# Designs tried in a protein design chat: VH-VL binders against Rhythmically expressed gene 2 protein (Reg-2). Part 21

Target 1, 260 residues: Rhythmically expressed gene 2 protein (Reg-2), of Drosophila melanogaster (Fruit fly) (q94915)
Amino acid sequence: MRSLSRFRLITFDVTNTLLQFRTTPGKQYGEIGALFGARCDNNELAKNFKANWYKMNRDYPNFGRDTNPQMEWQQWWRKLIAGTFAESGAAIPDEKLHNFSNHLIELYKTSICWQPCNGSVELLQQLRKELKPEKCKLGVIANFDPRLPTLLQNTKLDQYLDFAINSYEVQAEKPDPQIFQKAMEKSGLKNLKPEECLHIGDGPTTDYLAAKELGWHSALVHEKSYAYLVKKYGEDIDRDHVFPSLYDFHKKISDGAVVW
Short names: E, the ipSAE of ESMFold2; O, the ipSAE of OpenDDE; V2, 0.75 times the mean of E and O plus 0.25 times the DockQ between their complexes.

## First folded at step 9 (VH-VL; framework fv_bexmarilimab)

Design g4 (from f3 with light chain S95Y; at its last look DockQ between E and O 0.87; V2 from the best seeds 0.88)
Fold by ESMFold2, look of step 9:
Structure g4 (fold): chain C 260 residues (1-260), chain A 123 residues (1-123), chain B 108 residues (1-108)
Amino acid sequence: as target 1 above (260 residues)
Amino acid sequence: QVTLKESGPTLVKPTQTLTLTCSFSGFSLDTYGVGIGWIRQPPGKALEWLAHIYWDDDKRYSPSLKSRLTISKDTSKNQVVLTMTNMDPVDTATYYCARVQTYDSSGYFLDYWGQGTLVTVSS
Amino acid sequence: EIVLTQSPGTLSLSPGERATLSCTASQSVSSRYLHWYQQKPGKAPKLLIYYARSRQSGVPSRFSGSGSGTDYTLTISSLQPEDFATYYCQQYGSYPFTFGQGTKLEIK
């Protein structure tokens, strides 16, 4: 891994970088909803989950942490779940809402709902083998609620990582510089310079541009083409640091084909 | 190619209601996270946010003007309408519509603006 | 209400010089809500920088944003003739949404 030898800190996003959903929330919500008497079409649930994701992030940012008054993150999810079902034609009965939402919240801590993204485990295994913690720290920076450590443990990724930062607990989200600074502090590395840090994620603005604009190096893993990404997010995206997956990133790094 | 254009009267009398239409192309208000905002600028003065409307019909109004403002959308015609009641000469300004956009579902900004329309309220 | 105070009100510089424009918020503003716009006389504003640091498509690399919390800065590293304009910062996160009063950048 000579292409990575300049880095003392490498951090990863979680959702659609290290881990992805096994099935859409529409399908998973639909199966659980039917058991609780709230039968909805899975496609409607998927559509309204996305709609409520946008509404909740607009109105109650950072899972409610950055709201005045602060909302507890479990209530944030309960509100999202309730809205998703109500807008899909079958509201969850009030007497069942608390237990229903808690069931989904607990389920999404586990490998029942999440699986590794293509190549994530293989990359982390190789990095831990070749980049000892004394020379390079591996971490997570995620816009995520406090379930993050439990999720990493339940998916067996925690064994490869030195730390994980979730936005709710540190009260700072990507692309804000504070969450990246918190990761540098959490690494425990003395005299760590931004150019010694690499961030890998799927968010063109929240991961790639955010880290690059702070003087870190960054890599973007994304299913869309480079042409699409530049058209939408601008010309600061470097073609040589965009990869379809962590599998492709790992292969390019192993071949020595990436220059920072 | 995103474009926006303001239309409506350029001269109104005091106490009349101003109705402005924002006509846009190159995007749809059915898109999650997209909206239309209205901003005005009195001659020689700074920009002032007036109102916005999102894809889900969520609406916000400047508190000092909220009793006078109404915003609505017609997604099928790609139009947003702003009405402002009880116009006064102090409301003379260039009125802009702009697209409200987000890349992270939370942080919003105004990425494309119309050319603006000057509305003069006679003294 | 978050008041954005821009300084200086007018900045007179020559082409080739470095411009530094300040935007100070009365309360902390998350970087993802802080944006910069350029406006030339008789023209609509144009988005330059969103999320405090990210350049809009087509914006030259001489423009950069920095800062966090209450203090934000727009920097133009080497002024070109087309850069002489009025610049506004905006916060779009805390209701009511507000603009700074503007900094006019003019030829000295």
Scores: ipSAE 0.836, ipTM 0.919, lowest interface PAE 1.0, mean pLDDT 92
Fold by OpenDDE, look of step 9:
Structure g4 (fold): chain C 260 residues (1-260), chain A 123 residues (1-123), chain B 108 residues (1-108)
Amino acid sequence: as target 1 above (260 residues)
Amino acid sequence: QVTLKESGPTLVKPTQTLTLTCSFSGFSLDTYGVGIGWIRQPPGKALEWLAHIYWDDDKRYSPSLKSRLTISKDTSKNQVVLTMTNMDPVDTATYYCARVQTYDSSGYFLDYWGQGTLVTVSS
Amino acid sequence: EIVLTQSPGTLSLSPGERATLSCTASQSVSSRYLHWYQQKPGKAPKLLIYYARSRQSGVPSRFSGSGSGTDYTLTISSLQPEDFATYYCQQYGSYPFTFGQGTKLEIK
């Protein structure tokens, strides 16, 4: 992985980059819902979860942090959960909602709900083996709520990482430059330059373009074809820096096939 | 290919109601994160946001014009309708509809616009 | 409401020159809510830059956006004849959504 030796900071997104859901939120919600007497179709839950995800991010961005007045992130999720079930025909009674939502909120802090993406652990392990912390920091930059550190701990990813930045606590959500700047600061590296930084994520705009536009190097982990990505997001996406998985990224890097 | 087109009367009398239709193709208003927005521009002046409607039928209006505006969608027809009551000569403008878009569940922007239709309010 | 103030009102330059357009917000706006549009006479606005820094598909590389907080900038590194138009910044973060008053880029 000699091509990575030029970097002093390497950061990763979390959701669908380092970690992914073991099961769809719809299925997971369905299982927990059943325990609380809220039974409904898992496909409906999945659909309505996605819908409420969009609505919540639209109306209450950054898990409520950017709302005026500010919404607590727990309340943010509670509202999402409530809406998801209500729209699925299984509205949670108000007297149960707090306990129910808290159960889900806590559950998603654990490895029960999350699994490593293909190649994520192996890549981090190899990076940490080859790159000494004094020369290169490994970190996380994620649009995430304050559960991020606990999740990384519970999934045993924290052992490879020097720091983790979540958008809620830094009060900046990708693609805002502030969250990237915060990561640079958190690295503790002196005289760190953008061109010495590499960000790896699955978001074409929030990860790849965001980092690239700040002078960082960037790698996009995405299942869609390059042709699709360029058509949708423009010619600023470099074919050589798009990978279907971190496993593939790791392989390409190891083979010396990636030029920065 | 994404296209939008505004249609409706180009001449309206004062106090009358303006009804504009945005017909679009190349996408569906059932897509998560997609919407339609209306923007107007008086001759030689800046752009002014009026209203938008999201895929989930959530509606937003300019506060100053909210009492006069109504936006609705017909997803099956790929149409969005904007009504504006009590028209006044000051409302003379080119009216645009545009697609409201978001990437990676981030912010929203207007990525495709109709050609616009000039609406003149005159006696 | 968030007021976006663009400067200068008019910018007179020649082809090949560098253009710098400013957009100042009355309060902080996240970059993911700040966008730039290009409008030519008699035409509809066209999305140029979204999320403050990302070029819309088909937009030449000579266009770039930067900034954060209350201050945003659109830069055209080397003006081409087709670039002379009016440029608007817009915020899509707070209701009502608002546009700047525009900067007219005209040929000197």
Scores: ipSAE 0.922, ipTM 0.954, lowest interface PAE 0.5, mean pLDDT 96
ESMFold2 (binder alone), look of step 9: mean pLDDT 92; pTM 0.937

Design g5 (from f3 with heavy chain Q101Y; at its last look DockQ between E and O 0.85; V2 from the best seeds 0.86)
Fold by ESMFold2, look of step 9:
Structure g5 (fold): chain C 260 residues (1-260), chain A 123 residues (1-123), chain B 108 residues (1-108)
Amino acid sequence: as target 1 above (260 residues)
Amino acid sequence: QVTLKESGPTLVKPTQTLTLTCSFSGFSLDTYGVGIGWIRQPPGKALEWLAHIYWDDDKRYSPSLKSRLTISKDTSKNQVVLTMTNMDPVDTATYYCARVYTYDSSGYFLDYWGQGTLVTVSS
Amino acid sequence: EIVLTQSPGTLSLSPGERATLSCTASQSVSSRYLHWYQQKPGKAPKLLIYYARSRQSGVPSRFSGSGSGTDYTLTISSLQPEDFATYYCQQYGSSPFTFGQGTKLEIK
């Protein structure tokens, strides 16, 4: 872990970095929908979940926190869920919508719906063992609703982390510099400089470029090739800091193959 | 390669309706998070956003011009049409169409622009 | 409506100099909605910077964006002859989606 010893703060994204869905939203929503009598094709649910994800983020950013007036994040998800099923051909009855939505909201706090991404637990375990908290803080920066601390507890990742920042609570989301600044403040480290910070995430713009543009170091965990990423997101992506997974990242830092 | 091109009349009489077409290639309006916007620029003046339409047919109009504007899309033809009623000499401008795009489903920008078409409103 | 005020209106500099262009918003604008465009005479605008700081593909590293909240800046670290143009900031977060009035960067 010598290549990481220069860092006093290491932060992680959650979704598709530390944790991922166990199954697709289409399949998971389909299973729960059947339980409540709202049967839909799983592929239609997956398509319409993605469509509603885009609509909700466009119209009600930051899970409703960044709207005027503010929307409660549970209402944000209820609206997304209702739209996803209605557009897929089977609306949830209004009298059942609250209970149905609450069931999904509670389920997505747990390891029933989430699992660690490949290599995430082993990396965090080694980092916590080798990088003492008084010298290096480990944290989360996520565009996420207030379920984040409970999710980290239920998936047993909280034991490796010094803090977690969710965008809803702090009313700032990636790529906004404020959320990264909040993480630096939350670390409690004196005289912390951007070049002593590393951010690891799967978002080329929201994680990688955002942190890099603030003077942090960053690592991108992404399934696509470097060539694809440069073509889509531009030439500011460094080839030597793109990894297929946290498993690959962990192996390369252990081998001393990563230079910052 | 993403390209956009504006077409329509270059001379319009006052009170007439202007119809402009944006023809594009290299992308489709079936793609999540994609749209087409219209922006104008009077000679020697700043840019002014007019309207845009998203992949899901959500439409937004400049509030000051809302009663005069209509935007529509034909996804199969890769075209977006802007109609502006009751044209006046003050509406003389270069009209641009541009692709509305997002990387994160939330923050949108205008990443590719057409060359623009000058529309003169004169009697 | 969010008004974007650019300063200065005209900036006269020589090649090799550093340019600093200001964009001040009447209300706070999240960085993900603040963008910069370059426009040369007779040409369409070209996206330079999106999300306040991220360079569009093909934009040279001498261009950089900074700021948050109400105060945003575009910096060109060493001016090249092709950089003399008009620059617009834009917010795409709150309707109407406004542009600044522009800063014309001209050869001194």
Scores: ipSAE 0.811, ipTM 0.911, lowest interface PAE 1.2, mean pLDDT 92
Fold by OpenDDE, look of step 9:
Structure g5 (fold): chain C 260 residues (1-260), chain A 123 residues (1-123), chain B 108 residues (1-108)
Amino acid sequence: as target 1 above (260 residues)
Amino acid sequence: QVTLKESGPTLVKPTQTLTLTCSFSGFSLDTYGVGIGWIRQPPGKALEWLAHIYWDDDKRYSPSLKSRLTISKDTSKNQVVLTMTNMDPVDTATYYCARVYTYDSSGYFLDYWGQGTLVTVSS
Amino acid sequence: EIVLTQSPGTLSLSPGERATLSCTASQSVSSRYLHWYQQKPGKAPKLLIYYARSRQSGVPSRFSGSGSGTDYTLTISSLQPEDFATYYCQQYGSSPFTFGQGTKLEIK
């Protein structure tokens, strides 16, 4: 873990970095839908969830925060949920939509829907053990809605973190440098330099390149091969800083195999 | 390999309707986060966005030209068609189609362009 | 609409020199929506930088983007002969999705 001693700020993405869904949104939506009398195929729900995710992010970016006029993040999810089910042939009646969507919204604040990614907890434990908060802050930078703090509490990840930044509240989504700057500010560290910061995430553009281009160090946690990533995103991705999991990252760091 | 190519008339009379077709390969409009955009450039002038259509058939038009523009897609043929009514000599420009794309569900950009087709509006 | 103003209109430099191109937006634009294109005479524009600072695949490392809010910059650290072209910034955040008027980088 010596290679990390140079850093004063280490931040993580959340979705598919620290936490992942226990089940696909399609399956989860299907289960809850069934409780509300909206039965449909889980694969269709999964497909349409993805579709609506793209549409909603396109039309109402940052969970509605960047929309003019602003959309509340609950409304954002309600619209996504409504669309997902409607397109799956199981439209939720308007009179039930509010309660139904709220149920899902609340559910996704809990550990029922989320589980730690491989190696995430162990890494955070080790980092917190080895790195004193006075010397190195651990934080989260996520394109996320205001539920992030509660989620981190419910999954017991907050105990390792000094702060958590979500894009909705800071009004900037990755790769916008503003959200990274906000993290630096939130760290409370004086005279913090970009080169003293490390960001770890699964997004090639929103996490890895975003941080790197700001002068941060960056680690990409991704299941795809380096060859695939370079082909798609270019040669600015450093092979030595791509890891299939945080478990692997942790192991490599511990073995002294990572050079920054 | 991603390729796009514009086709249509290169000469249009004033008040006539221009119909341009963008034929593309190497990707599909069934892919989430993909679209086709049209951009024009008068000779020696800057680029002007006209319209684009997304994978889900969502259409966006330049507000100033909206009344004159119609965009449609045929996913099965890998084609997007742009029509522009009431053409005027001022509409003389090179017209480009380009792929509208996004990474990590973030912002959209134009990552691949056709070679463009010069459309002259003249009597 | 968001107006993007590029400066200078024309930049005359020699190979090997550093080029700095500015793009100023009439209102704040997120980095996610700010892009740079290169256009050579008689050719279609080519995506150069996306998301304000990410190089498109195949773009040399001498190209870099920076900035936030209303002010963005394209930098070419050491100009090569093939870099002399017109550069456009674009915002894809708000309709209409406007381009700057362009900066022509010409050889001195």
Scores: ipSAE 0.914, ipTM 0.950, lowest interface PAE 0.5, mean pLDDT 96
ESMFold2 (binder alone), look of step 9: mean pLDDT 92; pTM 0.943

Design g6 (from f3 with light chain F97W; at its last look DockQ between E and O 0.85; V2 from the best seeds 0.86)
Fold by OpenDDE, look of step 9:
Parts: structure tokens; sequence; C-alpha cells
Structure g6 (fold): chain C 260 residues (1-260), chain A 123 residues (1-123), chain B 108 residues (1-108)
């Protein structure tokens, strides 16, 4: 863990970095849908969830925050949910949509829907043990809606973190430098320099390249091979800073195998 | 390898309708987050976005040209068609099709372009 | 619409020199919506930088993008002969997509 001693700020993405879904949104939506009388195929729900995720991010970026006029993040999810089910042949009646969507929205604040990624808790525990808060801050930078703090509490990850930044409240999504700057500010560290910061995430562009291009150090947690990543995103991705999981990252760091 | 190619008439008379086809390979328009856009460039001038269509058949048009433009896709043929009505000499330009792309569900950009086709509007 | 103004209109430099190209937006644009393209005479534009700072695959490291809000910059650290071209910034922060008027980088 010596290689991390140089950092004064270490931040993490959340989705597919610290936390992942216990089940696919399709399956989860299917289970809840069944309770509300909306039955459909889980695979269809999964497919259409992904589709609507792309559409919603395209049309209403940052969970509606960047839309003009602004859309509330609850409405954003409601629209996504409505579309997902409608396209799956199980349209939710308008009179039920509010309650149904709210149920899902609330559910996804809880540990029922989320689980730690492989090695995330252990890494955070170790980091907090070895790095004193006055010397190194641990934080979250996520393209996320305002539920992030509650989620981190419900999953008990907040105990390791000094702060959490979500894009909705900051009004900037990664890779926008503003959200990273906000994190630096939130750290409360004086005279913090980019080169003293490490960001760890699963997004090749939104996490890894974004941080790197701002002068931060960066680690990419991704299941794809380095060859794949380089082919798609270019040679700016450093092989030595790509890890299949936080578990692997932790192990390599502990073994002194990572050079920054 | 991603490739795009524009095809259609290179000469159009005023008031006629221009129909351009973008044929592409190396990717599918069924891929989430992918689209095809049309951009034109008058000789010696800057680039102007005209329209684009996404994988989900969502269509976007330049507000100033919307009334004249229609974009459609045939995913099975890997083709996107742009029609522009009431052509005028001022519409003389090189017309490009390009792939609309996004990473990590972030912003959209044009990562691959066709070679372009010069369309001259003249009597 | 968001107007992108590039400066200078023409930049005359010699190989080996540093080039700095500016793109100013009429209103704030997130970096995720700001891109740079290179166009050589008689050729189609080529994506150079996406998301304001990320180099497209195959783009040399001498190219870099920076900026935020209304002000963005494309920098070429050491010009190569093949770099002399016209550069366009482009935004999709709001409809319509708009391009800058371009900066022509020519050999001195």
Amino acid sequence: as target 1 above (260 residues)
Amino acid sequence: QVTLKESGPTLVKPTQTLTLTCSFSGFSLDTYGVGIGWIRQPPGKALEWLAHIYWDDDKRYSPSLKSRLTISKDTSKNQVVLTMTNMDPVDTATYYCARVQTYDSSGYFLDYWGQGTLVTVSS
Amino acid sequence: EIVLTQSPGTLSLSPGERATLSCTASQSVSSRYLHWYQQKPGKAPKLLIYYARSRQSGVPSRFSGSGSGTDYTLTISSLQPEDFATYYCQQYGSSPWTFGQGTKLEIK
C-alpha cells in the first residue's frame, strides 16, 4: 500500500466500482412489476431497461438536471421505468405509475438492490486503516442522483468515506472537470494538487481518462481485456493501471506491483 | 473497420429534392447509443449539421432546415437516407454522413465520417 | 443556438512550434459536449478530440484539449507537417449541433 501514500485524495466511482446490482434491473423490475400486476419477461425488461437508459441519458442528461427546463430526478426515473415496462408489453397505468415508480426508486436506495463489488469493502477498510483522514481523504465521485448518500449509508460504505459527490447536485457529470474540482474542494484539503489525487472507476472515458486528463492519477476497473480497451479508447490507457476488480487492484497495490 | 459512404445525385436542379444515402459497414445501427448524422460543407465554408438519426429511430433536425429535411434508416441494409426538398444554389455543398457515437452514456460526437459527396445545385 | 467562435481565424506557424487554438462558446457548454475535428484540404473531417480532452484512437499525443465552461483550447505541442489543416470545434450541449467557423493552421 506504499504506492498510495503519495495521494492525499482517493476517490471512487460507485456503480460497478464500489457497488453493483445484486440482480439485473430487468429481474428486479420484473419482481416488483409482478407485485403491481405488470408481468413481463425479465429478459425483455433488461433489454428495454438498457435501451431506456441510453434514451434517457441522451434526452435528459444528468437525471434531468441538465435539461431545460430542469426535470426532477424522480421524474427522470419514472419516465425510464414507464418506458421500460411499456416497451416490454406491460405498460403501467398512469394512475399506478407514481406509486409503482416510487416503490422502485425507494427500493434502489437500499442494500436489497445493491451489493459491494468484489474487493470494494476490503479495499476501503484497508485504506481507512492505513491512511489517516487528516492525511488522505477518501471520497466518491459519481454520475448519480441525490440518493447517493442514502445508498452509501444503507450499504455501510459511508463509514469509510469522507465525502460523496453526485453529479446531480453538483450539476456536472463526469467527465466534466467541474465535478472533479468539486471533489477537491469537498475534501477540504489545502493546496491539494491534481497529482496528489487518485480516481478509481469503471468508466474508461468518464472515470479513467477524465481523471488522467485533469492531471489526476487514475485506475480503471474493467472486465474487458487491455487489448480491447486500447483498441476502443486508445493508447492513453495504461496497462498497469487497468484492473479486473478492486480485489485485484488491492492485491497488486499490496504487493507493490503498481507504479504511479 | 468502420466505413461510411455517401451516394446520390451530384447535380440537382433548383426546387428539386435531394436524396442521399449513407451506406455503412463495420457496425450496426442496432447498437445502443449509435446513430448516423449528416453534415454539409459549402465550398470554402464551415461545417453545418443537418440531421441525425439514432439507433432507436429518434430523429433530430436542424431547426432552420427542419421543414426541408427527412431522415430515415434501414437497419437491415445498413443505410440511412436523407431527403432535402426545395434545393437552392445556396445548398451547394459537400454532404457528409458520419457515425454518431457515445462512450459511457456521456456526450455524443462524430467519430467516423464518409468521404463526402459534392452536390451542386444548378439550373 | 450556441455559437462557437474560434480564434485565430488563421494561424501561421512553422514545424516544431506550439499551436494554441481557441474555441469560445456563447454560453456554457459541458466538456462532454465539446469536440475537435481536423480537416485537411479535400478530405472529410476527422475526429481529433472528444469530450474536450480525450484523444481519439490513433491521434498523436502532441494533441491535447483543455478548457471548461465557455472557453476551450486545442494545443499541438510540436507541429508536424501533417498537422497543417483546418480545425473545428463542435458542441452538442444544446440543439442544434454547431461548429465553430474553423481555424486554419498553415505553414509559415
Scores: ipSAE 0.926, ipTM 0.955, lowest interface PAE 0.5, mean pLDDT 96
Fold by ESMFold2, look of step 9:
Structure g6 (fold): chain C 260 residues (1-260), chain A 123 residues (1-123), chain B 108 residues (1-108)
Amino acid sequence: as target 1 above (260 residues)
Amino acid sequence: QVTLKESGPTLVKPTQTLTLTCSFSGFSLDTYGVGIGWIRQPPGKALEWLAHIYWDDDKRYSPSLKSRLTISKDTSKNQVVLTMTNMDPVDTATYYCARVQTYDSSGYFLDYWGQGTLVTVSS
Amino acid sequence: EIVLTQSPGTLSLSPGERATLSCTASQSVSSRYLHWYQQKPGKAPKLLIYYARSRQSGVPSRFSGSGSGTDYTLTISSLQPEDFATYYCQQYGSSPWTFGQGTKLEIK
């Protein structure tokens, strides 16, 4: 892990970096919907979940934290769930919406809905083994609601991490530089320089470019080809710092194939 | 390749209604997070946002012009239409359509613009 | 409505020099909602920088964005002949979307 020795702070995104959904929201929402009498086609639910994800982020950014007036994050999810089912052919009655949304909210705190991404546990284990916590802090920076600490605990990733920042509680989202600055502060490291920080995530703009443009080093884990990424997001993406998974990243770091 | 082109009358009289069409290619308004916006620029002046429409048919209008503007889309024809009522000489401007885009579903910007069409309002 | 004030109104420089263009917002704007456009005479605007710092595909590395809150900056590290144009900042932190009045960058 010599190529990582310059870093005093290493941070990770969560969704599609450390953790991924065990099954699609379409299938999971379909199962819970049937329980509450709101039966919809799983493919329609998946499509409309994605549509409502875009609508909610457009209209009520940061899970409602950044709206005027502020919206509670549970209400944000309730609204997304209600819209997803209504657009898929079955509305949830208002009298049942609170209990229905609570079941989904609680389920998505757990390993029933989430699993580690390929290579994430193995990488974190090796980093904790080889990098002393007093010299290098490991953290999470996620555009996420307040369930994040509970999720990390329930998926057993918390044991490898020194802290986690969620965008809702700090009222700042990636790619906003403020959330990265708050992570540096949360690390407790004195005289920490941006070039001593590495951020690893799957978002070309929200993770990779955002960190790089603030003087951090950055690694992008993404399933799309390098050619696709450069065509869409520009030439500032470094071919040598793009990896198809954390498994591949870990292998290349172990082989000494990565230069910063 | 993404392209946009404005079409419509170049000369209108005061009180008339202006109808502009944005024809585009290289993308679809069925794509999540995509939209079309209209921006104008009076000769020698700054840019002014007028309206935009998103993939989900959500429509936004400049508050100062809202009573005069209507925007609609025809996704099958790759067209967006802007209508502006009660034109006045102060509305003389180059009118642009542009693609509304996001990479994070929250932050939006105008990544490709049409060449613009000059509309002169004169009696 | 958020007013964006650009300064200077006109900036006269020679090729090879460094240009610094300022955009000041009347209220705080998150970086993900602030963008920069270039416009040459008789042409449509062209996106340069989105999310305050990220270069659009095809934009040369001599262009960079910085700032946060109310104060944002576009920097051109070594001016080329094709860089002499008018530059606009734009925000969507609050409806309506607004543009700055522009900074005209001209050959001295």
Scores: ipSAE 0.807, ipTM 0.905, lowest interface PAE 1.1, mean pLDDT 91
ESMFold2 (binder alone), look of step 9: mean pLDDT 91; pTM 0.928

